# Ledger of designs, part 2: VH-VL binders against Protein PLASTID MOVEMENT IMPAIRED 1 (PMI1)

Target 1, 154 residues: Protein PLASTID MOVEMENT IMPAIRED 1 (PMI1), of Arabidopsis thaliana (Mouse-ear cress) (q9c8e6r131to284)
Amino acid sequence: LVRIGMQKLSCLLSVEVVAAQNLPASMNGLRLGVCVRKKETKDGAVQTMPCRVSQGSADFEETLFIKCHVYYSPANGKGSPAKFEARPFLFYLFAVDAKELEFGRHVVDLSELIQESVEKMNYEGARVRQWDMNWGLSGKAKGGELALKLGFQI

## First folded at step 5 (VH-VL; framework fv_bermekimab)

Design c29 (from pb1 with heavy chain G106S)
Fold by ESMFold2-Fast, scan of step 5:
Structure c29 (fold): chain C 154 residues (1-154), chain A 123 residues (1-123), chain B 107 residues (1-107)
Amino acid sequence: as target 1 above (154 residues)
Amino acid sequence: QVQLVESGGGVVQPGRSLRLSCTASGFTFSSYGMHWVRQAPGKGLEWVAVISYDGSNKYYAESVKGRFTISRDNSKNILFLQMDSLRLEDTAVYYCARDQGITIFSEYYMDVWGQGTLVTFSS
Amino acid sequence: DIQMTQSPSSVSASVGDRVTITCRASQGISSWLAWYQQKPGKAPKLLIYAASSLQSGVPSRFSGSGSGSDFTLTISSLQPEDFATYYCQQADSFPYTFGGGTKVEHK
C-alpha cells in the first residue's frame, strides 16, 4: 500500500494571487476569478473574489488558503533522503460572466515545494520564503499571464 | 516528563579536550534535531551547533568550526559535543536544546532546554 | 552572519507596567524570529516563535509582532515573575544568532 511506513504532515498552502496581466483588449470588462483546488477532487476548492479587467489587467491582490496533508517517508541515517507522496494542486483563471471560456490549467505539486524547502534548509541553511509563479495564459487570454506567489506552513 | 540533562563539564586545562553529553528522556529523541548553545559568565546566549534528527546534517558557529564536533547516539538517547583545542574564551555554561520541528522539518526554534553544564579553566 | 541588535540593553519597570523590547536584524529574516526568557541561574524558555506565535503554556500577556527586520516583544502588564533577561533569535539562516539581551529589572 502506498502509505505504508509514511508519516502525515498537516499543511496550509497559501496562494497570493497578484494579477492577470497583458490581456487582449477583447477581455476588457470581463470579471475574472482564480480557482485553486486539489487535482483529484473539486471538494474544498477556493477562489478569489471577482475582479474586472481594466486596461488589460485584473489586479486581484488577494491571498487564498487551503488546508491539506502530505505523506512522507522520513530520511534514514544511511543516506536515504526523505520521500514525499505527490500532492498536486490545480490552478486556473475563469470568467464569471463567460464560464465556457478556458484560459489554461496549471498544476503545482505541493510535495515538490516542500522538498525544495527542506533541501535548501539542509544544504544551504537558509529558508525558502515563497515561490513566484508567472504562467502564460491560453485561449481568449493568449499573450497574457497570471502572476501569483506560493507559500506553505507546516 | 520531557527532560534534557547535560554532563561532562568541569575544570580543564587550556589546549585539552572535553566531551559533553546530553541525555534525553520523555520524548522520541530520534525524531528531533538537537542544538548546543553556550553562555559565558555574565554574557548573552551564543548558538554553537545543530545536528539533524538522523545525524546526517550538522552546522557550526564560525567560532567553533574545526574544533568542536556534534554527534548523537539515537539508540541511547544521547547527544554529544566533542570539544578539542579548548581556549579560555570557550568558558561558558553549555546547554543542549531540542529543535521545535520534527524529523526533516527542523524549525531552529529551541523549545526544550537542559539546565546546563559549566566548562571553565583552572587558574 | 545576521547580526541581531536588541534595545534597550536594560529597562527598569514596576509590576503592572507595559514593557516593550525591540530587536533589529541586519538583513530581512521574514518572520523567522523567536523570543526567549531567562531567569538568573536558569535555562532559557521559549516564549514566542515565528515572530508572533505564542508557545504553549506561555501567558497571554506576552505578545510578539513585526516582520522583515524590525520586531517587538510586548509584556502588557508586568508580573513579579517576569523580571528576567529576554533574548531574540533569528532562525532564517546559519549560523543562528541571538540578540544581546534585554534585562527587565525592578525599578
Scores: ipSAE 0.020, ipTM 0.635, lowest interface PAE 6.7, mean pLDDT 88

Design c3 (from pb1 with heavy chain F105W)
Fold by ESMFold2-Fast, scan of step 5:
Structure c3 (fold): chain C 154 residues (1-154), chain A 123 residues (1-123), chain B 107 residues (1-107)
Amino acid sequence: as target 1 above (154 residues)
Amino acid sequence: QVQLVESGGGVVQPGRSLRLSCTASGFTFSSYGMHWVRQAPGKGLEWVAVISYDGSNKYYAESVKGRFTISRDNSKNILFLQMDSLRLEDTAVYYCARDQGITIWGEYYMDVWGQGTLVTFSS
Amino acid sequence: DIQMTQSPSSVSASVGDRVTITCRASQGISSWLAWYQQKPGKAPKLLIYAASSLQSGVPSRFSGSGSGSDFTLTISSLQPEDFATYYCQQADSFPYTFGGGTKVEHK
């Protein structure tokens, strides 16, 4: 990985884990957690405290923070905007006492959120720094969804 | 090296028009968003308008919307502010300022400012 | 519009003093806040961006803190060249808005 001509942007990714909701009755009583990590490595992964499913919902209401770097090439003065190197993060729900269960995985590229924020500023006149996410779950949790709010700070 | 120079200010009569210019040098003008900010005598700073790096997007303060027009000529490195229907409350020093945050996200604000050009009224 | 309330409007200080200036936004603006210094008859100069990042060439005695709606600019040990008016400015959304300014003057 050669980042010649690129600059480093220090970022704090914030993940407000709202809830796993509309879960099948078979999920009631399980303790769930949500994990967030860089896609390429399990080092530095963060996760919520366990939350028990009651009446089809596990209401985490916990915010996770991950410090990271995003690399970018500055605008080159010939009309080319700044270009960001991909910074993908992996998100998944897990069961504390049943590690063999898989509920699906979602990847969000932080560089795409940064680009979207810049584009919305240019077109709507406001910096967008928080995104509401609602992801469908699979496996034993099929029919349920994971609700989060993603944001970043520089 | 990097410089912004405003011009076009002067004494005007209410209801008239005036065009301000801001000439950029020492950096790639076409890569930056540009702002106009004004300051009435003895008062604080008031944001006026912004234009994107390519001129496609513009925003204005409510007090000047419909009366002022921001524009730019990237081939000549010049930013303009066309001021129509001027009022006594438009009396101010007008600054132009560059903002990389409009074109490249993350680390830049209004980091370079001109020295300002004064707009006053005969009455 | 986002209203920026800055306090105090004026502060009398001596060289070597620690000076703190506060700025409050009428709504959450995350870290989209800058601090500027303006000397009489001169254009403003950017000191701090993104609430806490020091602009290149600005002395380390200047620091910014805060997020959301409450922000502070601190000058750890005031120098003779620091007597000036200071402004906060939100960059969360258009229109950009400035605080009313804080004049740091000699005792």
Scores: ipSAE 0.022, ipTM 0.617, lowest interface PAE 6.8, mean pLDDT 86

Design c30 (from pb1 with heavy chain G106D)
Fold by ESMFold2-Fast, scan of step 5:
Structure c30 (fold): chain C 154 residues (1-154), chain A 123 residues (1-123), chain B 107 residues (1-107)
Amino acid sequence: as target 1 above (154 residues)
Amino acid sequence: QVQLVESGGGVVQPGRSLRLSCTASGFTFSSYGMHWVRQAPGKGLEWVAVISYDGSNKYYAESVKGRFTISRDNSKNILFLQMDSLRLEDTAVYYCARDQGITIFDEYYMDVWGQGTLVTFSS
Amino acid sequence: DIQMTQSPSSVSASVGDRVTITCRASQGISSWLAWYQQKPGKAPKLLIYAASSLQSGVPSRFSGSGSGSDFTLTISSLQPEDFATYYCQQADSFPYTFGGGTKVEHK
């Protein structure tokens, strides 16, 4: 696929998986993992090592890395910023010991994070490179939360 | 109880349209990709279409491309198949099926199926 | 499109027999293959995914093997409830395609 008039940005997405917490007592003892992949393809998915739930939490403390490309049209001036093609990633929690369980899915568009970062750096002079994310879980983990920290390098 | 129930099948005339529905219950419908698969009387299984969990991405078998449209309403847990320009070759039991979901990294397997709804043609 | 060739189309067997069904893809599909069981008048049921992984609740007498282009489903000791039609399905790329089916019937 050739994208005429567009530039290619090579990116490394970093996902610091902190913890799944405030989980129901019924979740204690299960081994959980977090998976990250490109939304539209099964290729290149990465996951954390399994982490056992103890006293309502699974403390992963693991960082995942995914290499990808994001296409964009360069900025022409201050009033016409760069435009990025969507690059969505799918995140989900899974149970190694109970593969039939579902806890919901969350999508993050990497192009939107890059756009926001570029705009803030150019406008304010600030360097925003990390996003704290806390997502509510569903299913048997309802009431619990998944804590992640997202970043990228170019 | 995880369940899929198809409806909307019936007897139609060639060239007409029909809309099938599939109602999901017992799981988080908005988190799963959904498929339509059909089976002609006495024949094997034929994959028809897929729709992503959020409805943004769709793929079709060549035999139905341009005639069938897959869609979903996540607020009501319903999957649809709009069938236009129907042909005698479209005679089949139509099943809806869920992608395997959040059990493995490659989730492109159909682990839950409905009972099917029959589409046939009058003289 | 990836063509899936399944053989045999039919096999006659008795309870206790070992049954082997083969499936060949027209191109390499790695391990992205599933096996389904369909009983008369019922919807298909997933038996095996990723070529060799048993779906939850499926008896251990069912096993899958193979990678690349050649795959096999084995029933080690056929039970009365196993008389059915079996289908392979590639999950490597869209459109998904099924094999023609193998009917396991009474001798």
Scores: ipSAE 0.000, ipTM 0.501, lowest interface PAE 12.8, mean pLDDT 83

Design c36 (from pb1 with heavy chain Q100E Y108L)
Fold by ESMFold2-Fast, scan of step 5:
Structure c36 (fold): chain C 154 residues (1-154), chain A 123 residues (1-123), chain B 107 residues (1-107)
Amino acid sequence: as target 1 above (154 residues)
Amino acid sequence: QVQLVESGGGVVQPGRSLRLSCTASGFTFSSYGMHWVRQAPGKGLEWVAVISYDGSNKYYAESVKGRFTISRDNSKNILFLQMDSLRLEDTAVYYCARDEGITIFGELYMDVWGQGTLVTFSS
Amino acid sequence: DIQMTQSPSSVSASVGDRVTITCRASQGISSWLAWYQQKPGKAPKLLIYAASSLQSGVPSRFSGSGSGSDFTLTISSLQPEDFATYYCQQADSFPYTFGGGTKVEHK
């Protein structure tokens, strides 16, 4: 599943899980967790410690780390920037005591974050290495949101 | 009650095709990934295929890849396994099973199973 | 593919016995392992998920342990309804693979 001509970049993805907030009253008392994994495999998946919903929020305040490799084709002379192969990660909120509940799934392609960081450096003279994410929740958590901060280092 | 019911098994000739169905009831079918698992008479369990909750992702065992196709109809709560180019080695009871997972692939563990449908060969 | 080696292939036991079944993965699978029970003529039933978590409705005499490559299912005091075949299954990566099964039969 490796293409010829590509080089490998070692990466550490950091996910600062802030909170699930503005949750309906029916969610109070549930234990929630947040899972982050590579989209195509469960290998290396990480989860927060369970956090109980109180007064409409679960304040995780936990950082998760995932090691991975991103494949890329190097830049050629003055002509073209490096091209990165897609490296999608799946993020989701889950209820420890009710696994049937679905609150929405979110995919972030790490290769796009790396490319954006490189482009910001080239055009604006500064790298972007942290992204604030706020995702609307669905199902029984509709109206609530999941707040987290993504970062990476190479 | 949560239930899975397989149908479509029977006696076939080598090289023919069969389509198995699995009808789900008692839960929100569209929220779960689904598996097919088979078991030859007197033998162990062999995983066959999986399909994600929305049908966008599929994976197959090497022994069936290119011959079998997994699909689903979420509007009718039905899972399918299209079996082409059938071989004597495909003789088995075929089970559908629900994945308890909540990922975009929906693939964790198989918590609910159907009763199975037998596929066998004549002469 | 990840190969799952299950031992023993069969064990003769009496009611009240402690039964231990072992499962070894050909590579590290973290805790992505399940145990299933299958009675003659029936579909499999999930007993243990994530290597050590007991499925709801399963008696507490069943327990799972291990991580990485070596896993164990224990039945602390065998009951008449526990005579069955047990399978481990890795859920780390596709294709999913099962162990060869362990038949727990009357002594």
Scores: ipSAE 0.000, ipTM 0.492, lowest interface PAE 17.0, mean pLDDT 84

Design c5 (from pb1 with heavy chain I104Y)
Fold by ESMFold2-Fast, scan of step 5:
Structure c5 (fold): chain C 154 residues (1-154), chain A 123 residues (1-123), chain B 107 residues (1-107)
Amino acid sequence: as target 1 above (154 residues)
Amino acid sequence: QVQLVESGGGVVQPGRSLRLSCTASGFTFSSYGMHWVRQAPGKGLEWVAVISYDGSNKYYAESVKGRFTISRDNSKNILFLQMDSLRLEDTAVYYCARDQGITYFGEYYMDVWGQGTLVTFSS
Amino acid sequence: DIQMTQSPSSVSASVGDRVTITCRASQGISSWLAWYQQKPGKAPKLLIYAASSLQSGVPSRFSGSGSGSDFTLTISSLQPEDFATYYCQQADSFPYTFGGGTKVEHK
C-alpha cells in the first residue's frame, strides 16, 4: 500500500528489559533472552544478552533500542486529531539452550503508544513517556512474569 | 511424536481451486508459526507462505500472492492453504513445515516437515 | 527479493571425502541462513540454522560458516547416508528464498 496523504515520523523505541521473575525452580540454570522486532519482519530484530535464571529470576537490566518510521495523517482544523497507522512490535522471552520452549508472545502497537502520549499531552498538559509492562508468562514458565519499561523518542 | 500430515492434493484442472490441509500432532501447534513450501518435479525448493502462531500475520511469495491464502485453526491443530486460480506452474509437492522454536539467534527456520502432498494437472 | 546462488549444482564424491558447498546471497543477510538435506522422495531435514548452529540430532561432521553474503556448508568425512541434495535458505526477509540445490552423488 502507498500511504497517500500521510506523513512520516522517525521514531526510536526503547525497551528497558528489567527481569523475568517468579519462575519455577525447574528453570533455574537456564539462560534466557528477550527479543523485540517489528511484527512484519525479522529485519532489525534486537535481543538482550543471555541472562541465567537464579533463584527464580533472570535480571536482565538491559535497554534495547529499535529505530522505525510511523506514518500518520495530521490533525485538521475541524477538530479531528492526528491518526497513526499501526506499527506493531513483537516481544518474546526465549531459552538459549532449549529452543522448543515457548513462554508466550506479546504485541505492542507503537502507534497506539504515540497516540496515547499525544492525547494525554493535549488534555492533561503532560506527556506519557514510559509504560510499565508486566506480562504473564505461559508454558513451562507459567506463574512467572516479564517486566519491561517501554518508551519512545521522536 | 512430533508430526505434520498433509492432505488435499490431487489432480486438478487449470483455473480451478484446491484446499490443502496439514494436521499437527505431538506439540503445541498454537505456539508455532507455520510455512508452506513446494517443489516442482525434479526441481528445487520454493517457499510459498508463512503464517504467525496466532494467524494475525501472513506473507506470500510473489508467484502466489493474490491467488493463495494461508490460514489456520488452532483449536483443531490444522494449517490450510487455499489455492485459487491454479496454473500449470503450480504443479508441485506441497510441504507444510513448522517454524523453528524460539532460540538465542531469533531464527525462524523450518525444523519439522510433513511428508508432502502432490498437486498436479491434467489437460 | 533476495536471490540465493548455490554452487556447485552437483558434486561427485566418495565415502570419507570432505565436501564443501557454497551459497551466496544477492544482499547482506547477516547470519540468517539455514542448510537443509533432502533425500529422494523425502521431505527436507534441517541441518544448520543461523549460519553455523548445528540442529539437534545432526552429526558433528556437518558444519556451517559464513556471514553477510557468503556461506559454506562442510561435510568433513562423507558417509553413505549423506548422498543427498543440499539447499541453503535465507531467513533475513520475506519472501524466504532457497538456493538451487547441490546434489552430492557417488563417483
Scores: ipSAE 0.000, ipTM 0.500, lowest interface PAE 16.0, mean pLDDT 84

Design c6 (from pb1 with heavy chain I102P)
Fold by ESMFold2-Fast, scan of step 5:
Structure c6 (fold): chain C 154 residues (1-154), chain A 123 residues (1-123), chain B 107 residues (1-107)
Amino acid sequence: as target 1 above (154 residues)
Amino acid sequence: QVQLVESGGGVVQPGRSLRLSCTASGFTFSSYGMHWVRQAPGKGLEWVAVISYDGSNKYYAESVKGRFTISRDNSKNILFLQMDSLRLEDTAVYYCARDQGPTIFGEYYMDVWGQGTLVTFSS
Amino acid sequence: DIQMTQSPSSVSASVGDRVTITCRASQGISSWLAWYQQKPGKAPKLLIYAASSLQSGVPSRFSGSGSGSDFTLTISSLQPEDFATYYCQQADSFPYTFGGGTKVEHK
C-alpha cells in the first residue's frame, strides 16, 4: 500500500470522442453516449452528451477530461528507465434509452501511452501526445466502430 | 564524484574547423546520452546537439546542422563535437552535459555539466 | 522551433523574499520543462525537471509549477547563494530551446 520510492504524477487524460460510425440501420434513431472511467471504480466517470444515430453515424465531436494520478519510480542517473504503475481506463459506448444493450468495452492503460510517448521521442525526435483509436463494436452495433483520439497532460 | 572535463577550445579563423572533446569520469559513460550546449559571451544558453548512449541517434540545432557533428567513444569515455565551417556567430563557451537518463518523458534534462571551453575568433 | 519566453529579464530582491519567475512556451509542451541555475563564471545546475520534480540535492525552497504552455519557478525565502541567473528549457521536441534567462540580483 505504501509506494516507497515512487512519485506521484498528476495527469489529465483527454478523450476526443469523434463518432460511432458504420452502424447497422437498426441503430438509426437511438441516442448514444460514450463513457470513460478508471477500470477499478465508477467514481469520477465522465460521459458525452447523448447523440442520436442518423444514417449509420452518431457524430459526438466532444472532448472528455478525466483527472488521475500515475505512480512511477523515477529514472536514476545510472541508466535505469522510469517505471510506471499501471493506470487502466475503461471505455464503452452505451444507449441512453436501452442501457441493457452492450456494444463492447475497451481498456487503455495510460501508463503505456506515457511510455510510448517516451519511446517515440527516443527514435523519432518528437513526443507523441495524441493516439487515434478505432475500436470495433459488438452486439447490436456489430460491424460499426467507435472513433476517438486520446491524449494526456501532466 | 561525477565529472565532465572539456578541452579543444581556442582561437580560430572563420571558415576553419575545430574539434572539442569532453572526458567523463565517475559514472558509466556508455549508459547516458550526452549534450552540447553553448553560451555566447553575456548571452543565454543555446542547445547545440545530443547523442544517444550508444551513438545510434543524433539531433542538432538548426543553426549548426550540416556543419557540426557530434560523436562519442564509449571505450575511452569521450564525447566529441566536430565543428566545420566556423562562423563568428559560433563564438561561445561550449559545455558538455550529461542527459539525466530516461525520465517520465524521455532523456533530455541535463543533470551534470562540464566547466566549459571557450571558442573565439582571431581578426 | 518552440520559443521560450521568460519574464522578468531581471528582478531585484532581498534575502528572505519570495521570488517568482515565469516561462511561456509558444506551443503546448505538457510538463516537459526544466529549470536551471547559473552563477557568474560557472556551469548551469539542474534545479527542477518535468516542470515540478525537485532534482536530488536541491533545497526545498525551490519549486516548479505549471503545465501546457505556462510555467513558474518559485524561490520561497531567498538565500544569499540564490542570487544567480535562472533558465527554463523545453524538452518536448528537438531542437531543445532555452528561455532568455532571468537574473535575480541584490536590491
Scores: ipSAE 0.014, ipTM 0.562, lowest interface PAE 8.1, mean pLDDT 86

Design c7 (from pb1 with heavy chain I102Y)
Fold by ESMFold2-Fast, scan of step 5:
Structure c7 (fold): chain C 154 residues (1-154), chain A 123 residues (1-123), chain B 107 residues (1-107)
Amino acid sequence: as target 1 above (154 residues)
Amino acid sequence: QVQLVESGGGVVQPGRSLRLSCTASGFTFSSYGMHWVRQAPGKGLEWVAVISYDGSNKYYAESVKGRFTISRDNSKNILFLQMDSLRLEDTAVYYCARDQGYTIFGEYYMDVWGQGTLVTFSS
Amino acid sequence: DIQMTQSPSSVSASVGDRVTITCRASQGISSWLAWYQQKPGKAPKLLIYAASSLQSGVPSRFSGSGSGSDFTLTISSLQPEDFATYYCQQADSFPYTFGGGTKVEHK
């Protein structure tokens, strides 16, 4: 599917899930997972293998991949840069054996990462397609954080 | 049917100039970045230069910066390498190669290559 | 510039052997690495891009792995047509650089 005036880009979003860390002692022993999905639908969601919290951390060290399409209007010879349609993804931590627990949700728009990568490549000549994310957790995990590295390929 | 054909190589003398051409067919040339890569006889590959799909961005290896100029003519599907102030160290087979990335998304992997054109010196 | 170091410079192997070639970058390049095959008198051929993605038309016996600074190309069961020189290339930043090459030759 092509949109009028727009091109379709096939993308692979990569999510390197590093760790949930600095967790309260009350979290020790829980099995955690991290879920990544398109914001508008649960279809095609991916998640890590369960990882048990030990001494305040769950070290996932696992990379997740999601295939998607991003639509964009290409640059023109008059100096207008390429424009991308929003492609938001939702990220959240969950407890495998206690799914009623909520630890917060974070949204990242893949189109904004692509835009930033294209702009920096044009000016710096260097590839910047990896973003280190560190998000504060809430609920029973308040005070802890989720560490991820995001990237994409086309 | 995707094809790149280099031409313009030959025997030159130090200090002179030479212009290489690379003619593309079988794909939308104006949608791809293009590279020049060289290889000295019996040696490894050395990246030389890249030009974006629309010609707006150009990058060069330090060894050729200021002496070589990459350019393209999208209306004729031709890539060029203008080589000035040639040195013995420039002796190599010169390959043109297509960037794997499409339009604004340069990937800088070279998925289609020409057969190469030899540049050598008579001394 | 990012320096790419390949090892070994050459390896002697027989048909059916598992061949492993390594490539080390002088700084982190994430997964922005390609592998090329070159036969004598011929242009290079792209085998692997983005460290582990197999190029269309390349046999599945070729695989790539690694990230950051250390990368490996593996040929699981060497065939007669695989005797060639192999090069890694970083695509992280300008100037793009190739490794010195590894020649896979008959024992």
Scores: ipSAE 0.013, ipTM 0.592, lowest interface PAE 8.2, mean pLDDT 88

Design c8 (from pb1 with heavy chain T103V)
Fold by ESMFold2-Fast, scan of step 5:
Structure c8 (fold): chain C 154 residues (1-154), chain A 123 residues (1-123), chain B 107 residues (1-107)
Amino acid sequence: as target 1 above (154 residues)
Amino acid sequence: QVQLVESGGGVVQPGRSLRLSCTASGFTFSSYGMHWVRQAPGKGLEWVAVISYDGSNKYYAESVKGRFTISRDNSKNILFLQMDSLRLEDTAVYYCARDQGIVIFGEYYMDVWGQGTLVTFSS
Amino acid sequence: DIQMTQSPSSVSASVGDRVTITCRASQGISSWLAWYQQKPGKAPKLLIYAASSLQSGVPSRFSGSGSGSDFTLTISSLQPEDFATYYCQQADSFPYTFGGGTKVEHK
């Protein structure tokens, strides 16, 4: 009921996991995976297939899909634009055989991507198709980065 | 219940002007973006123009840019298309259509359409 | 502008047939694609939005699929009222563009 007066948008979040790259030599030989989930729940988490680090890189080249709902209040005729309720997703790299290792966590709010896409249509007449993300890693993977391409379908 | 009705079509001479109207009923007109789409006799659909819910943003097809002006009167629930410097290739049935709403321009899908109004030319 | 190409331009079919119509975008448009049905002398009717979402009140025999540049509209078992022209339309950017249409005709 917190969403009184809101409408529901069915969305498919697409996450093209490109690579974990520029990794320290000590990471070579480890099997890595990337996990994506809703920030508030572990239910519905999606993971890449394991990918072994070779010469400082794990080239996943795998796309993950997550179905979800985003709630919003429609634009009103008084000049208030549509307002979206936050829909945060948590992204993180993990080691398959050493899950106690942490390489950092990154949050992306799907509602902000949707808002940006519709705002660009209003002002520029074109949608963004893809958001390139490149995040610095921490812990044993410090100095490396995780490269992804995000998109959504409504 | 939800309805769009076009008017203002007719026979016109090349180079003249014509103003089309589209009257909305059964929904909160001021909350939706609106489109004009045309169809020449025996041909396919061609998108013409769009206007945001508050009239602040407008976009036009290149073929009509500089000649057509889209506008709206939210107090009267009316959408307009002012057509200047009309050409023979503007001969078409003109439809108004509503955005399926999420935001200022909605989801950009046209879920409600009028019956159309014919614009044709005397030879 | 984004060009939308439909194939075939026409198809001859009988009641009960499975009909498939394809739409190709000249560039990636994600899922921002709609399908419309138009009968002679009438306004278009929205069938499918967001590539695969069935519009309320549209029979379940209609379905849409695809993403990126290749899209398909399927009618699983053609009914007499389905003989019409079908159009795809991209909603990725302005100007909006329609496919050339596919006329579903009696065999």
Scores: ipSAE 0.018, ipTM 0.598, lowest interface PAE 6.8, mean pLDDT 86

Design c9 (from pb1 with heavy chain E107D)
Fold by ESMFold2-Fast, scan of step 5:
Structure c9 (fold): chain C 154 residues (1-154), chain A 123 residues (1-123), chain B 107 residues (1-107)
Amino acid sequence: as target 1 above (154 residues)
Amino acid sequence: QVQLVESGGGVVQPGRSLRLSCTASGFTFSSYGMHWVRQAPGKGLEWVAVISYDGSNKYYAESVKGRFTISRDNSKNILFLQMDSLRLEDTAVYYCARDQGITIFGDYYMDVWGQGTLVTFSS
Amino acid sequence: DIQMTQSPSSVSASVGDRVTITCRASQGISSWLAWYQQKPGKAPKLLIYAASSLQSGVPSRFSGSGSGSDFTLTISSLQPEDFATYYCQQADSFPYTFGGGTKVEHK
């Protein structure tokens, strides 16, 4: 709506979807995709091309991009540091040929990645450019994991 | 209303020390990181140093590391640059500038600048 | 250190012209780039931050674009008050570094 007193950062979230790996043999032959969206809406959701599981893995090797805005309040005279409004994204693996299957859902708050980047700059003098994520899968894919690399540009 | 005013520049001898001051007004000084930037006569801008809003974190350009010390007094709204072992190559107008202020150091863009203070060497 | 190279060093232009200034980083800096304007005898003024975000109070004829290593500042219709020197600055890592500057002067 109206974010009075807040400033706006135009941001591009990048999601390099590496692989779903160490999957049970029962998953071989399924076509999988990875979906990324803002947690609060399905509008603007992006997803990978389908990738078939072979020998326990689906190697996507595809990068997805999502444009968004992150709002923040600048530091104030009371010694409070700048505060970012949460910008959560939802990530999940899905089966193209078996939509009833659920493999778990993960949320990453982009505002927390931005905060971490600023803190690394403060303490190390260099921006964090990439976050390696490795999430355990559930359901029929239990024991497997989803590997992603996240980044952003402002 | 938002202002930064530098002082303490002047003519010095090589090898001596000089302390520059920057007085802030019109905003809450203690909430912002602060920078020093210099410009040699007829040359471009050169970043010198930065200090976090609370004074706990500092970084320096390689050319001044070990010789210059950035500090601040939040109770008096003053930023300092202590310049030791001054060299002819340090001749410049020295500007203080406010970090735009998104977190502890802000987003590292300088949105408010002082008028500058000149540091030169006698012949 | 990250080296910032500006091109050209100077531009001769007339009021109403479209002026473009380019800045190149020696390594990728994402969008951690600012543009400043400096008039003779005056302090620099922030125009653009985060490569493309217009600073409050800056006229809309100024725009920034680019990401990674190549960046451009554009003045869509040059005004008399725009004759000045322009600097890019990377904010990706310490030490911060400025480009060499581009002087926009009268034809």
Scores: ipSAE 0.062, ipTM 0.635, lowest interface PAE 5.7, mean pLDDT 87

